# Designs tried in a protein design chat: VH-VL binders against Protein TIC 22, chloroplastic (TIC22). Part 15

Target 1, 202 residues: Protein TIC 22, chloroplastic (TIC22), of Pisum sativum (Garden pea) (Lathyrus oleraceus) (q9zst9)
Amino acid sequence: ATLTPNHVAKSLAGTSVYTVSNSDNEFVLMSDAEGAKSIGLLCFRQEDAEAFLAQVRSRKKEFRGGAKVVPITLDQVYMLKVEGIAFRFLPDPVQIKNALELRAANRGSFDGVPVFQSDLLVVKKKNKRYCPVYFSKEDLEYELSKVSRSSKGVGVSQHIMVGSFEDVLKKMELSEKSSGWEDLVFIPPGKKHSQHMQEVIA
Key: E = the ipSAE of ESMFold2; O = the ipSAE of OpenDDE; V2 = 0.75 times the mean of E and O plus 0.25 times the DockQ between their complexes.

## First folded at step 14 (VH-VL; framework fv_ustekinumab)

Design k63 (at its last look DockQ between E and O 0.02; V2 from the best seeds 0.00; counts 0 for: pae O 6.7 > 2, placed apart)
Fold by OpenDDE, look of step 14:
Structure k63 (fold): chain C 202 residues (1-202), chain A 120 residues (1-120), chain B 107 residues (1-107)
Amino acid sequence: as target 1 above (202 residues)
Amino acid sequence: EVQLVQSGAEVKKPGESLKISCKGSGYSFTDYWLGWVRQMPGKGLDWIGIIYPGDSNTRYSPSFQGQVTMSVDKSITTAYLQWNSLKASDTAMYYCARQGWFFGDYFDYWGQGTLVTVSS
Amino acid sequence: DIQMTQSPSSLSASVGDRVTITCRASQGISSWLAWYQQKPEKAPKSLIYYASQRQSGVPSRFSGSGSGTDFTLTISSLQPEDFATYYCQQYNSYPYTFGQGTKLEIK
């Protein structure tokens, strides 16, 4: 059996994103590029959401008095997705830059929300594996510096893999319980690995 | 350096049992999935399955499910592929390969291969 | 099972040529695609993973691109040591199936 939505949601717990809501606490939706579907915009930075709010206010008079930036956790977002609500993530530009730097071969743009992972940071507790995936390269590097003898340089970068959050989610949804993908734990930006892992394992 | 060293070539008859081996070194053997790939003479690569040496969890291709058995001996960092009853059609090169994690969930290191010949 | 179809099955090229090999998946596999090189009587060698990421030690003349269903391996300037058979592999869903291979021969 594939991973349940609840399991995937649980792996996303603790990470906050930001969106714009109206006075009735409804998400402000934007039309997709094709105009066929309404999509909710989710920002990993509050400042990006604020910028979005400003745009909404400028374009739609109905939102001038009641629209606000609200935080929502990724697990909640995922559950909404499961219910059929489509979202688009606006990634942190800093992390996009980090992702592109790691992908020295790609002269192009990064599509999606970057996530970072290292096999050196896999944790085993209570006969269970926990595989952290980071939204912040800096957070991952910090943790690697604790476990690796080589704290800085080309050697550390070789142990960092980068991909898109969207791809990871899709992969998790397709994966079986015994595949190892069930062991993923997304680390919230700015949160210490040890603290988050304690919360997840508890 | 990561190395996978496989056992030597095998010549068998149909109906015989066989167990070939793959020894890993240069990395934490129990922390990486290990896979097996079949290559029939002059043909492409066939994904057999993967095993996690840490807990012996396995994933088989439906085409190979029940046809072969993957196992490991962690104490000597060795993985095994086993047939209970060989067929002529099992004649092929068999590779073991280390599978990375997540974005690297591909075969990043390969053994040299074990040639298995089954003939009457 | 996801079927991986490579094109062409074989091609001839000269040293210095730009070579392109394509791989098509029967369904969307995001970027979960790897490329391997296999020389005669040798084990496969990993080249590219996650569609576009080069394996450590792989020359810069090798590049991968694509997402979804269509993928490409490009050798910008073919070298003598590049004549081999190339395989794509999806690792989006089990079983992690390979393409049928592309044999790159000397013209």
Scores: ipSAE 0.844, ipTM 0.929, lowest interface PAE 0.6, mean pLDDT 92
Fold by ESMFold2, look of step 14:
Structure k63 (fold): chain C 202 residues (1-202), chain A 120 residues (1-120), chain B 107 residues (1-107)
Amino acid sequence: as target 1 above (202 residues)
Amino acid sequence: EVQLVQSGAEVKKPGESLKISCKGSGYSFTDYWLGWVRQMPGKGLDWIGIIYPGDSNTRYSPSFQGQVTMSVDKSITTAYLQWNSLKASDTAMYYCARQGWFFGDYFDYWGQGTLVTVSS
Amino acid sequence: DIQMTQSPSSLSASVGDRVTITCRASQGISSWLAWYQQKPEKAPKSLIYYASQRQSGVPSRFSGSGSGTDFTLTISSLQPEDFATYYCQQYNSYPYTFGQGTKLEIK
């Protein structure tokens, strides 16, 4: 019994991304690299979705007056992907920079959406264990400063692991209930650890 | 500092039982999985399994399922690996190791090992 | 079970050499791979996690790369203390299997 799609979606609660819709509230799709499939663009920053909207309006006059940027939550996105709808993420460039810096002086690119974890942060509530994974390195650093007096300044990054959101989702889908992966909770950008945990637990 | 201290070397005969120990210190013992790894003489590393001290939940490699038993005593931060009936082929070095979660789901700290020798 | 195959099984090299050790998974494991160093009469020590990230305290001459099925560990300038056996381990799916090891010896 691997983790259900509903469980994975629940772990994503509270995180919004932005896309472009037409006047009929249908997602504006773009072609993949081969031009064979249509995919929706999901931006972690609203500003990037607005830039995409401007590009769409410039290229296709049919979207001139009716196309708009709309928010969608990651749990909704996940369920649409389960239904077979394809999306591509445009990560926050600040988080890409953060991810590359954690990989030391590696000159390569970062594949996928960065997410951040610390082994110093575990939430135990109501006889359950919750292990947070952050979309924002800065939010993780803030929480680290609260649990360790020596985590402020230059020592904080040594407790931070980074990897691909897409890899985490794939591994969750492969994982069984007793594996510990059921304890994963994604923390939305700009949200306090304690506030989000209370909303998820309650 | 994180430490895993294992019990001393054992010399046993086939058919005897054995329980070896691994005491963790310097970290929250119940927050991390603890794993066991076998290394036969001159050979590589074999993943035996992991146990979560918080609830004693276990996962075994299929090769070791039913061959050994993992357990913990949280009150003394100690994990155990136990055989009911040793075989000569159980002769090996046995390591305990700490496993984190998600990106840290590997073994970050290891015990010094317990040599188990089983011979007639 | 996912089989991990290391190559070569042994390697002779001199201090200052650049060496590479490879690890191949029998199926895709994304980047869920760790590297360990084991010296004689000692427990293994973690070097690299998530395919490419150094464990705290590991010298910068050690680097890891790869994803999917093919992975490498590189030592950019071999030091005397680097002569050891190296193991990869996948942690994509239980059981978290190890490669058979690569013994790195003085030439």
Scores: ipSAE 0.798, ipTM 0.898, lowest interface PAE 0.8, mean pLDDT 87
ESMFold2 (binder alone), look of step 14: mean pLDDT 93; pTM 0.944
ESMFold2, look of step 19: ipSAE 0.751; ipTM 0.875
ESMFold2 (binder alone), look of step 19: mean pLDDT 93; pTM 0.942
OpenDDE, look of step 19: ipSAE 0.018; ipTM 0.568

## First folded at step 15 (VH-VL; framework fv_ustekinumab)

Design k64 (at its last look DockQ between E and O 0.69; V2 from the best seeds 0.77)
Fold by ESMFold2, look of step 15:
Structure k64 (fold): chain C 202 residues (1-202), chain A 120 residues (1-120), chain B 107 residues (1-107)
Amino acid sequence: as target 1 above (202 residues)
Amino acid sequence: EVQLVQSGAEVKKPGESLKISCKGSGYSFTDYWLGWVRQMPGKGLDWIGIIYPGDSNTRYSPSFQGQVTMSVDKSITTAYLQWNSLKASDTAMYYCARQGWYFGDYFDYWGQGTLVTVSS
Amino acid sequence: DIQMTQSPSSLSASVGDRVTITCRASQGISNWLAWYQQKPEKAPKSLIYYASQRQSGVPSRFSGSGSGTDFTLTISSLQPEDFATYYCQQYNSYPYTFGQGTKLEIK
């Protein structure tokens, strides 16, 4: 048996993204290019959701007084996706830039939401080992500087792997218990892994 | 410096048992999966399976399930691949390799290989 | 199990040539693909992971591309030390199967 949706959602606890809601607490959806699908925009930065809010207000004056930026957690987003709601992520541009700098091929674009990990950062808690996956390269670099003691003459970025959040979710959905994927934990931007893991694993 | 040092070449007859070893050093042995790969003479690479030395959890390729046994002795940072009854078709080079986590689920460091020859 | 098919099976080239090796998966594997180099009588060594990322110490003339089912390893300007056999490996689903290999020979 593969990992359940609730199990995958648990790995996402504590990470918020931002969208625009109307005064009825309904998310503002946009049509795709064909106008047939409704797709929610989920921004990793609040500033980008505020820019989206401004665009919504300029197009539809009915939202001017009541529409607002709201947070939603990724575990809730995942469960809504399981229920059939379509979303589009708008990643943090800093993290896109970080991802492009790490790639072996300079393609000029990165598909999806970047996440970062290091083979040097394996955290031990309650007799289990965890390899945390970060939304922020800078947060991972900070943790690596504590482990590798940068005086070894090797830059911490050499040990950072990057890939898409969407690929990780898909692989978790395909994975079984005892694969090692059941224990994956995502670390929210701006959080220390030790603090987050105490809240999630405890 | 990550090193995986394997036991020496083996010459065996069909029906005999065999246990070959792979000693890891230069990294936290219990923090990474360790895999085994077979390469038959003149042929490509076959994924046998992986073992997590931290808890001895294993995952085998279906074609090797029940044919070999992986184990570890973490006190001496050593992994083993074992046959209870060798067949001539087991003749191959056997590599151990370190497998990381998630994006790193590939093999980043390899042992030098152990040649196993089964013939009578 | 996911089958990985490499082409060509062998390739002759000269120092300085640009070469391209392809790997096709029997099912979608997103970007979960690695490339290895194996020289005669030596263990393989990793070159590329996650379809396009170079392993530490791998020269920049090696690059990987593709996603889904079709993947490419490119060597932009062959060096004498690049003549070897190259393998792809999917790591989307266990067992993490390898391609059959592509032997790159000097012309």
Scores: ipSAE 0.788, ipTM 0.891, lowest interface PAE 0.8, mean pLDDT 86
Fold by OpenDDE, look of step 15:
Structure k64 (fold): chain C 202 residues (1-202), chain A 120 residues (1-120), chain B 107 residues (1-107)
Amino acid sequence: as target 1 above (202 residues)
Amino acid sequence: EVQLVQSGAEVKKPGESLKISCKGSGYSFTDYWLGWVRQMPGKGLDWIGIIYPGDSNTRYSPSFQGQVTMSVDKSITTAYLQWNSLKASDTAMYYCARQGWYFGDYFDYWGQGTLVTVSS
Amino acid sequence: DIQMTQSPSSLSASVGDRVTITCRASQGISNWLAWYQQKPEKAPKSLIYYASQRQSGVPSRFSGSGSGTDFTLTISSLQPEDFATYYCQQYNSYPYTFGQGTKLEIK
C-alpha cells in the first residue's frame, strides 16, 4: 500500500507559505499557459507574495480593494491539492542559489523548490526512524555542525544532498509504507530541528 | 571508511545450492539498504533487489523474484544472496552495493564482486 | 518496468575530447537518475546521482544533466583514466533498472 494523503500532509505540517486572496478570502487563481487549468501561486517568502499581489492589483481592477497576502501551511495546501486544486510554488531565490552551488550542473536554473537533506541527520526515536528534510540549506548546515566535528565549510557541504520538493512529493505519493519514504519530515525554515521533531514525535 | 567485502569466487554445477556473502564495515550496517546486482559475462548490470538489514525488508526485481533469496545477519554485518538450485544461466559476477537514502537512493559504495560459475 | 536506453552503445574518443553519453527513460523519472563508471574487471563506481550531483571525489570534468526522460553524462576533457563503460540507472520506481551501458574506448 502506498502512503496516504494524510500521512504526506502530516510530514508537511508546520511550514508556512504565502498566497493572495480576494475580498471573499478565496485564493486568487491564475490560468495556465493553455488556459484550461487554474493554478494557485504559493510563495515561500512573504515579500514575493507581496510582489505578486501588486501585479494582481495592476492587472485586475476587481482586486484593487480587497486582495491581500495570506499565510497557509503546506499540509493545508497539500490537502487542497488532493481535492483538485493545483498550485505552483515560487521558491526562495536564496535557496535556489544554494541548490545550484551544490549541484555540479552549469544549467543556471533550478526546477522547483529546493530541499536539502543529509544521512547524518537521520534520527531514531522509540524504534522509529525520522529523516529531516530542510527548506533552508543554512538550517541544515547548522544542524550538521552539531553532529559533525568538522567546522562549517566545504567539508560540511559534502554531506548535503539537494532535490526538488515537487519530486519528493511525487515520490512519496508513489512509495509504499515500508519503503522508508514515510520517514521524511519537512523542517520549516528557521525552525530548529529539535523543536520541530519534538512536535512531530509528540 | 565504508567497505563492502564479498566472498570468493564459486564454481558450481547445475542443481546445486549456493550462498554468497557481503560484509559491510565503516558505517551503520542496519541503517542503509543493501542491494545486489548481477552482471553476466560481457553484459550490463542487472538490478536484483535490495534488503534493509534493520528489519530484513526486501524488494526484488520481478525477474529475480523466486529465483534468489536475500538475507542478512546483522550481528556480523553480513548480507547474503542465495540460490536453492543453480542454473547455467546464473553464471555471472554478483555485486553487493550500499544504497543511500532518498536523493541518494543510488548505489554509492560497491563490493569487489563475487564470480559465480555454473557448469556441468 | 522502466526501460533505460543509452546512446551510443560504444564510442571512440581521444584524450582531451569532449564526450557526451545520453540515457533515455521509457517514462518520466524526474531526476531520479544515477551514472556509474566501470573499468574492466572492476566493480562499478558511482559518478553522478539525482541527475546532476557529483559523488564525492568525482572530478569536475564529469557532469550530469537532464530531467524527465532524457539525460546526459558529459566529460568535458577526456583523461586516460576515463576510458571505461558507463551505465545509467533510474531509481524512480521499482524495479530499479540500468541502461545497457556505453563503452568508451580510446581512438
Scores: ipSAE 0.864, ipTM 0.935, lowest interface PAE 0.6, mean pLDDT 92
ESMFold2 (binder alone), look of step 15: mean pLDDT 93; pTM 0.945
ESMFold2, look of step 16: ipSAE 0.771; ipTM 0.887
ESMFold2 (binder alone), look of step 16: mean pLDDT 93; pTM 0.944
OpenDDE, look of step 16: ipSAE 0.832; ipTM 0.927

Design k68 (at its last look DockQ between E and O 0.04; V2 from the best seeds 0.00; counts 0 for: pae O 8.5 > 2, placed apart)
Fold by ESMFold2, look of step 15:
Structure k68 (fold): chain C 202 residues (1-202), chain A 120 residues (1-120), chain B 107 residues (1-107)
Amino acid sequence: as target 1 above (202 residues)
Amino acid sequence: EVQLVQSGAEVKKPGESLKISCKGSGYSFTDYWLGWVRQMPGKGLDWIGIIYPGDSNTRYSPSFQGQVTMSVDKSITTAYLQWNSLKASDTAMYYCARQGWYFGDYFDYWGQGTLVTVSS
Amino acid sequence: DIQMTQSPSSLSASVGDRVTITCRASQGISSWLAWYQQKPEKAPKSLIYYASQLQSGVPSRFSGSGSGTDFTLTISSLQPEDFATYYCQQYNSWPYTFGQGTKLEIK
């Protein structure tokens, strides 16, 4: 009675990442640091994928004409991973910085793609509860500023939790229906939760 | 502010029934899971289970299934833990606690505890 | 059920010491782990969530680390008010089990 791959994929609707494809619409793969296997690079920022494309074009003649940056949605990435395709995310460096600052520690690195949540933001739409999980801390802070102005004080960052996108996906896969994890929705960068909910519902 | 206020200490005899309470305030009671935790004298913390007041959905630890019953009364924002027939081994401190969401699925706010003493 | 084993069960230390408490899960729990402090006759208090993140209002001398199966709570310079019992709790899967506790006493 755990959540299916399709259910998990639905929570990811509307969020795009960027990769490089060749002229045959095949993802450009990289060797891992050890050179043992090929993995696809998925960038949360388009400009990082463009930088990767520029590197590819400058080093390899066959990519000069036709290789391009393409978007792919996270729900499709999730389904490709279920099919056995290996990917590595390149997170937005601003969000990595945000994640490290919230941990208030000079030690360690942040493993994975940061996502942000607040214990103050539980949204109701169409008689369902949504506790949105953001890829952008700034978008979450904006939403929290609206809640604080309407109900209570300040200290927006004090109410923000951060963790790994990959850990959330794994936990969802282990979770049962009616656990509350079936209602989790990821909010794309640059969108308000209300706008996103309207787009994915409509 | 979020508060969980529990009913007072209880002294009971084996075989008696008991229902202790936990009143939540300062938050939307139906939007968060509420959990119960047992602490036997000199022992650690035992997760009893959680209840979702919005629909009364429950999850019990296997060792507590059938031993206690969790329930809620949404109209007065109150959760209950009850026994039909107490045993001396039920002597413990019982805490209620609110469970947050996702990264906050731990117990973020705790009641003060209800001491239950069962002796002849 | 996921079993959580704390080590040591008790520990004596002096003010100013660096203290380390370990929690081990019987299976992988990613970073879904919380740490609590409990003083006698009081309810537990949340210190750390998601393995390494400090709860609001908790002194910076507390820190958490680890992922997977092995986790550590560290107090960098022990203060008199830190003598208490410490519990870990996994929240990877139900039931959200606790470790057996580590009692930290004055040497």
Scores: ipSAE 0.760, ipTM 0.881, lowest interface PAE 0.9, mean pLDDT 86
Fold by OpenDDE, look of step 15:
Structure k68 (fold): chain C 202 residues (1-202), chain A 120 residues (1-120), chain B 107 residues (1-107)
Amino acid sequence: as target 1 above (202 residues)
Amino acid sequence: EVQLVQSGAEVKKPGESLKISCKGSGYSFTDYWLGWVRQMPGKGLDWIGIIYPGDSNTRYSPSFQGQVTMSVDKSITTAYLQWNSLKASDTAMYYCARQGWYFGDYFDYWGQGTLVTVSS
Amino acid sequence: DIQMTQSPSSLSASVGDRVTITCRASQGISSWLAWYQQKPEKAPKSLIYYASQLQSGVPSRFSGSGSGTDFTLTISSLQPEDFATYYCQQYNSWPYTFGQGTKLEIK
């Protein structure tokens, strides 16, 4: 059996992203590059959403004065996706940089929203495993510093895995029971995993 | 097919102990939380608590904490709800239901219920 | 504890009618709300989860909406087999709690 949408949504709880809505609290949708599909833009940074709002206001007079940046949680976003609404994420460029550095790909692009994880941060409670996944490398490193006395260096980076959020979600959706993908917990930026885990599973 | 089969109806007197059962089949018993729900005669549903068969981790409603005990025998994919000393007020239908993952979920499958009658 | 209040407690309707049942949470529960159907002397059956997601095998005439504190279950065209008691349940915060139920009776 695959993970339920509810389970995936729960794993995403607590993380906020930003988008632009109209005066009726409807998402402002953009056409994709092909013009065939309308998609919502989600930003991990509020400033990026603000920039997007400015663009919307400049291009569409109907949104002048009525459009605003609104936060939305990833669990909500995910459920909207389940309902058929398409979204595109605009990642934090800092995290893109971090991802590229970790992959030793100083040149090129990273596709998607970077997520970071480490086996060293896996929490085991009896027969349950929890694998925190971070949107911020810095947050992950902070947690690693608590569990490992090893100095910040190449050694620590070897324990950090980088993937795309989009890919991880796809894997979760296709995952079977006891595959390990059900163990993932996405840690909101700025939150300690212990606190978040307590909030989610307590 | 996912199935939860509960033990038969019980007729007890106040002060007696009781242990009712819920056997799961058709799924990985240890990977899903299992909950218990009480329904008093002609009344609504009361959330009792949940247990994770994989490690016997439990979560009780404050209203039921100390009043009942949930347990499992994973070797036979069976969950139990037990009372040490029944009260007349314990008279109700008791349902077991499968819940999702450790983050909490809704009850997607239900047992047929066990009627417990406590009368002097 | 989060209190779930359903409205109405009872409702009479005819086959073919559009029926709406509401559920209000005492505090915000996001979309962590489920709806169940219970027929007399039967176990509850899952209908809707995450406020609006239809459980597999449930007819499309059932729908759910809402977020935060106010939620609605709608039956677009009532069928004979739909006469039952309906319960909402929040699974946002421990302990999980049910609404008091709405009994849907035939008019």
Scores: ipSAE 0.015, ipTM 0.571, lowest interface PAE 8.5, mean pLDDT 87
ESMFold2 (binder alone), look of step 15: mean pLDDT 92; pTM 0.933

## First folded at step 16 (VH-VL; framework fv_ustekinumab)

Design k69 (from k64 with heavy chain Q99R; at its last look DockQ between E and O 0.72; V2 from the best seeds 0.80)
Fold by OpenDDE, look of step 16:
Structure k69 (fold): chain C 202 residues (1-202), chain A 120 residues (1-120), chain B 107 residues (1-107)
Amino acid sequence: as target 1 above (202 residues)
Amino acid sequence: EVQLVQSGAEVKKPGESLKISCKGSGYSFTDYWLGWVRQMPGKGLDWIGIIYPGDSNTRYSPSFQGQVTMSVDKSITTAYLQWNSLKASDTAMYYCARRGWYFGDYFDYWGQGTLVTVSS
Amino acid sequence: DIQMTQSPSSLSASVGDRVTITCRASQGISNWLAWYQQKPEKAPKSLIYYASQRQSGVPSRFSGSGSGTDFTLTISSLQPEDFATYYCQQYNSYPYTFGQGTKLEIK
């Protein structure tokens, strides 16, 4: 059996993103490039959501009085996705840059939201494995500096793997129990690893 | 340094049993998956399966399910691939390779290979 | 099972050439693709993982690109030691399947 949506959602707990809602607390949706689907925009930065709100207000008069930026947690977003609502994430440009640096061989664009992982940060408790996955490379590096003499540079970077959040979620969804993918715990940006892991493991 | 050292070449007859080995060193043997890959003479790579030495959890390719058995002896950090009854078609080079977890679940380190020759 | 098809099956090139090898998956595999190099009578060596990330110690002349179903391994300037057989492998879903290989020979 593959991982349940609830399990995947649990791994996402604690991470907030931002979106625009109307006066009825409904998502403001945008049309995709083909105009066939409605997509909710989710921002990892509040300022990006604010910019989006400004655009919405400028283009649609009906949203001038009631639209607002609202936070939503990724686990909630994921459950909405499971229900068939399509979302598009707007990643942090800084993290895109970090991801591209790790992918030095491909100077192209990074598709999706970067997430970072290192085997050196895997923890075991009560014979259970937990793998922290970071939305911030800096946060991961900070934790790596605690376990390694090198805080920055090639020495640290060689232990960092990058993937897209979207790919990781898909992989989790198709993975079976005991495959290891159930071990992932997403660390919110700016959150201390120890604190979040304690909350998750407790 | 991560190393995988495999047992020596084997020459067998059809119907005979065989168990080849792969010893891991330079890393925590029980914390990484280990896989086996077959390469028939002059051919490409065939994914046989993977085993987790920590609990002996296994995943076989459907093509190899029931044809071979993967096992490990954690005490000596050694993995095994065995046949109960060899066939001529089993003639190939067999590689063990370490597979990482999560984002890194590809084969990052390889053994030198064990040549198995099955002929009457 | 996901079938991986490499192209070409073989090619000849000269030192200094830019070489491109392609790998196509029978279905979407996101970026869960690895590239390996195998020299004659040697074990395969990991080159690229997650479609475009270089394994530690791999020269910068090797690069990977692509996503979904179509992937490319590029050697920007072929060196004498690069003549070998290259394999792609998907690790999106079990069984993790390899391409048939591309033999890169000296012209």
Scores: ipSAE 0.903, ipTM 0.949, lowest interface PAE 0.5, mean pLDDT 93
Fold by ESMFold2, look of step 17:
Formats: sequence, structure tokens, C-alpha cells
Structure k69 (fold): chain C 202 residues (1-202), chain A 120 residues (1-120), chain B 107 residues (1-107)
Amino acid sequence: as target 1 above (202 residues)
Amino acid sequence: EVQLVQSGAEVKKPGESLKISCKGSGYSFTDYWLGWVRQMPGKGLDWIGIIYPGDSNTRYSPSFQGQVTMSVDKSITTAYLQWNSLKASDTAMYYCARRGWYFGDYFDYWGQGTLVTVSS
Amino acid sequence: DIQMTQSPSSLSASVGDRVTITCRASQGISNWLAWYQQKPEKAPKSLIYYASQRQSGVPSRFSGSGSGTDFTLTISSLQPEDFATYYCQQYNSYPYTFGQGTKLEIK
């Protein structure tokens, strides 16, 4: 059997994103490109959610005094997605820039939310091996500089892989137990892997 | 430096058993999956399967399930591919290769290959 | 099993040419695709992973593109050492199948 939704959600613990809610604590939704579904906007930066709030207030009278920016954790976002609520992420533009620099792509944009990984960072915890996946390239670079003989700077980036958060989630959903994917842990921005893994796998 | 060193070429007859080896060095052997790939003479690459040396967990391609057995001796950082009864159609080059994690789940390092020839 | 179909099976090109090799998956594989180079009598070597990312030490003339089902390996300015057989591999779902290969011959 493939990994359960609760298992995938646990891998996302500790990471918050921001959205706009109305006075009834309902997410402010927008139509998708086809107009068939309402979709919630989830911002990795609070200031982007504040900009969205300002936009909502300018277009909808009922939100002028009651709408607000609220945080929500990615594990709860995932469970709401499983329940049928659609969301669109607005990534941190610094991480998009980081992703484009790593891809060395000359013609492309980066689709999705970037996440970062290194084959030099495989850690042992509770007799299991983990390769943590980061939302922040800078946090991964910091950890690599601590465990590598390589000096600070561009040398550590040569060992960093980047891809889309959405691709990782889809592959986790397709994966069987005992595949190695059941132990994947996402590291929130601003957090050390050792601290986070102690909190989530203890 | 990551290295995978395979055992030497084998010449066998149909019905004989065979166990070829792949010794890993330069990395933590139990931290990564190890895969086996077959290349028949003049042909492409066939994914045989992977084994995790940490717990010996395996995945086989359906076309190889029951045809070969993968195993590991982690005390000497060595993986094995084994046949109980060889067929002439098993004649091929066999590679071991290391599999990375997640974005690196492809084969990032390869052994030099072991040529297995099965003829009467 | 996901089938990977490469085109062409072989091609011949001159030094300096731009060369493209395609790989098509029988179902969507997102970006979970790698490219390998195999020179005669040698083991394969990884070139590209995650559809478009160059492996460390791979020259910048090699690039990968595509997602979903259709993928391309491009060599922007062919060098004499690039004659080889090239394979794609999907790593979306087990078994991680390979394409049948494309032999690149330098004129």
C-alpha cells in the first residue's frame, strides 16, 4: 500500500504559510483559470499575504473590516487538500531565485515551490537514515558548511539539488512503505535539521 | 571518492549457480540503496532491482522477480547478485550502481561491470 | 511498468553541430528523469537528473528539458568525445525503466 495522507502530512509539520480569511474564519478564495473551482492562495511570506489582503479589501466591500491574514501549517493545508479544498502556493521569491540559479536553465521559469536537498547531508537519528529536504537553500548551505571540509561559498552549492515541492508530494503519494520515501522530512525555514527532527520523530 | 568494484568475468554452463559481487567504498554503504542493471550484448540497459543494505529490503523489476536474488553483507560493504540455475539468456554485462536520495534516486555511481557468459 | 521510448535509435553528426535526442514516457513522470552517457566498453555515466539538472562535472553543452511525458537531451556544440550511446531513465515509479538508447556517431 502507498503512504497514507496522515503520513505525508506528518512530513510537513512545523512549516507555516499565510492566507487571508474573512470574519467567519473562511479562506478567501479565487476562481481558477477555468472558473470551475475556487482556490485559496497560500503565501510563504507574510507580506505577500498582506498585499493580497489589500487587494481583496479594494474589490469586496464585505471584507473591508473583517478580513485578516492568518497562518496555517502545511500539514493542515495537506489534509484540507485531501478533503477537496484547492490551494495555490505563492513561493518566497528568494527561493525561486535560488532555484533558477541552481538549475542553470537558460530559458525556463521554475514551476512550483522550490525545495532543496544535498547528498552530502544524510544523518542518522533513532537508528534510521534521513536526507532532509529544505524550503530554504540558505539553511541547507549553513548545514553543509558545518559538515564539509569545503570552504564557505559557491563550493557548497555544487552539492545542492533543487526540485518542486509539488513533485515530491506526488511521488510520496505514489510510494510504498519501505521505499525510503516514508522517512522524508521537510525542514522549515529558519530551523536546524537536528532540532526539527528531534521534535517530529521523537 | 565513491567506488563500486565488481568481481571478475564469469564463464558458466546452463544450470550452474553463480554469485557475483559489488564492493562499495568511499561512502557510508548502509546509507544508500544499491541497484543492479543488466546489459545484454549489443543491447540497452535493463533495471533489475535495488536493495537497501541497511535492512536488506529489496525491489525487483517484475521481469526479474524470481530470476535472480540480491543480497548484501554489510560487514564487508559488499552486495551480491545470485542465480540458482543459469540460462544461456543470462549472458550479459551486469552493473551495480548506487542510488541517491529523492531527487538523486537515479544511479549516480556505477561499478565497472561483470561480464557473465553462459554457454554449453 | 512505464515504457520509455527514445528517438532516434541512432544518428550521425559533425563536430560543432547541435544535437537533440528525445525520450517519451508512456505515462506522466513529472520531472523524474535522468540521462546517461555510455562510451564503448565503459559503464554508463550520469549526465542529467530531474529532467534538466546537470550532474557535477558535466560540460555546459549538455542540457535537458521537458516534463511530464516528453523530454529532450541537447548537446549544443558537439565535441569529438561526445560519441556514445545515450539513455534516458524514469525514476517516477518502480521499476525505474530505461529507454532503449540512442547511438550518437561523430562524422
Scores: ipSAE 0.785, ipTM 0.886, lowest interface PAE 0.8, mean pLDDT 86
ESMFold2, look of step 16: ipSAE 0.777; ipTM 0.884
ESMFold2 (binder alone), look of step 16: mean pLDDT 91; pTM 0.930
ESMFold2 (binder alone), look of step 17: mean pLDDT 92; pTM 0.930
OpenDDE, look of step 17: ipSAE 0.883; ipTM 0.940

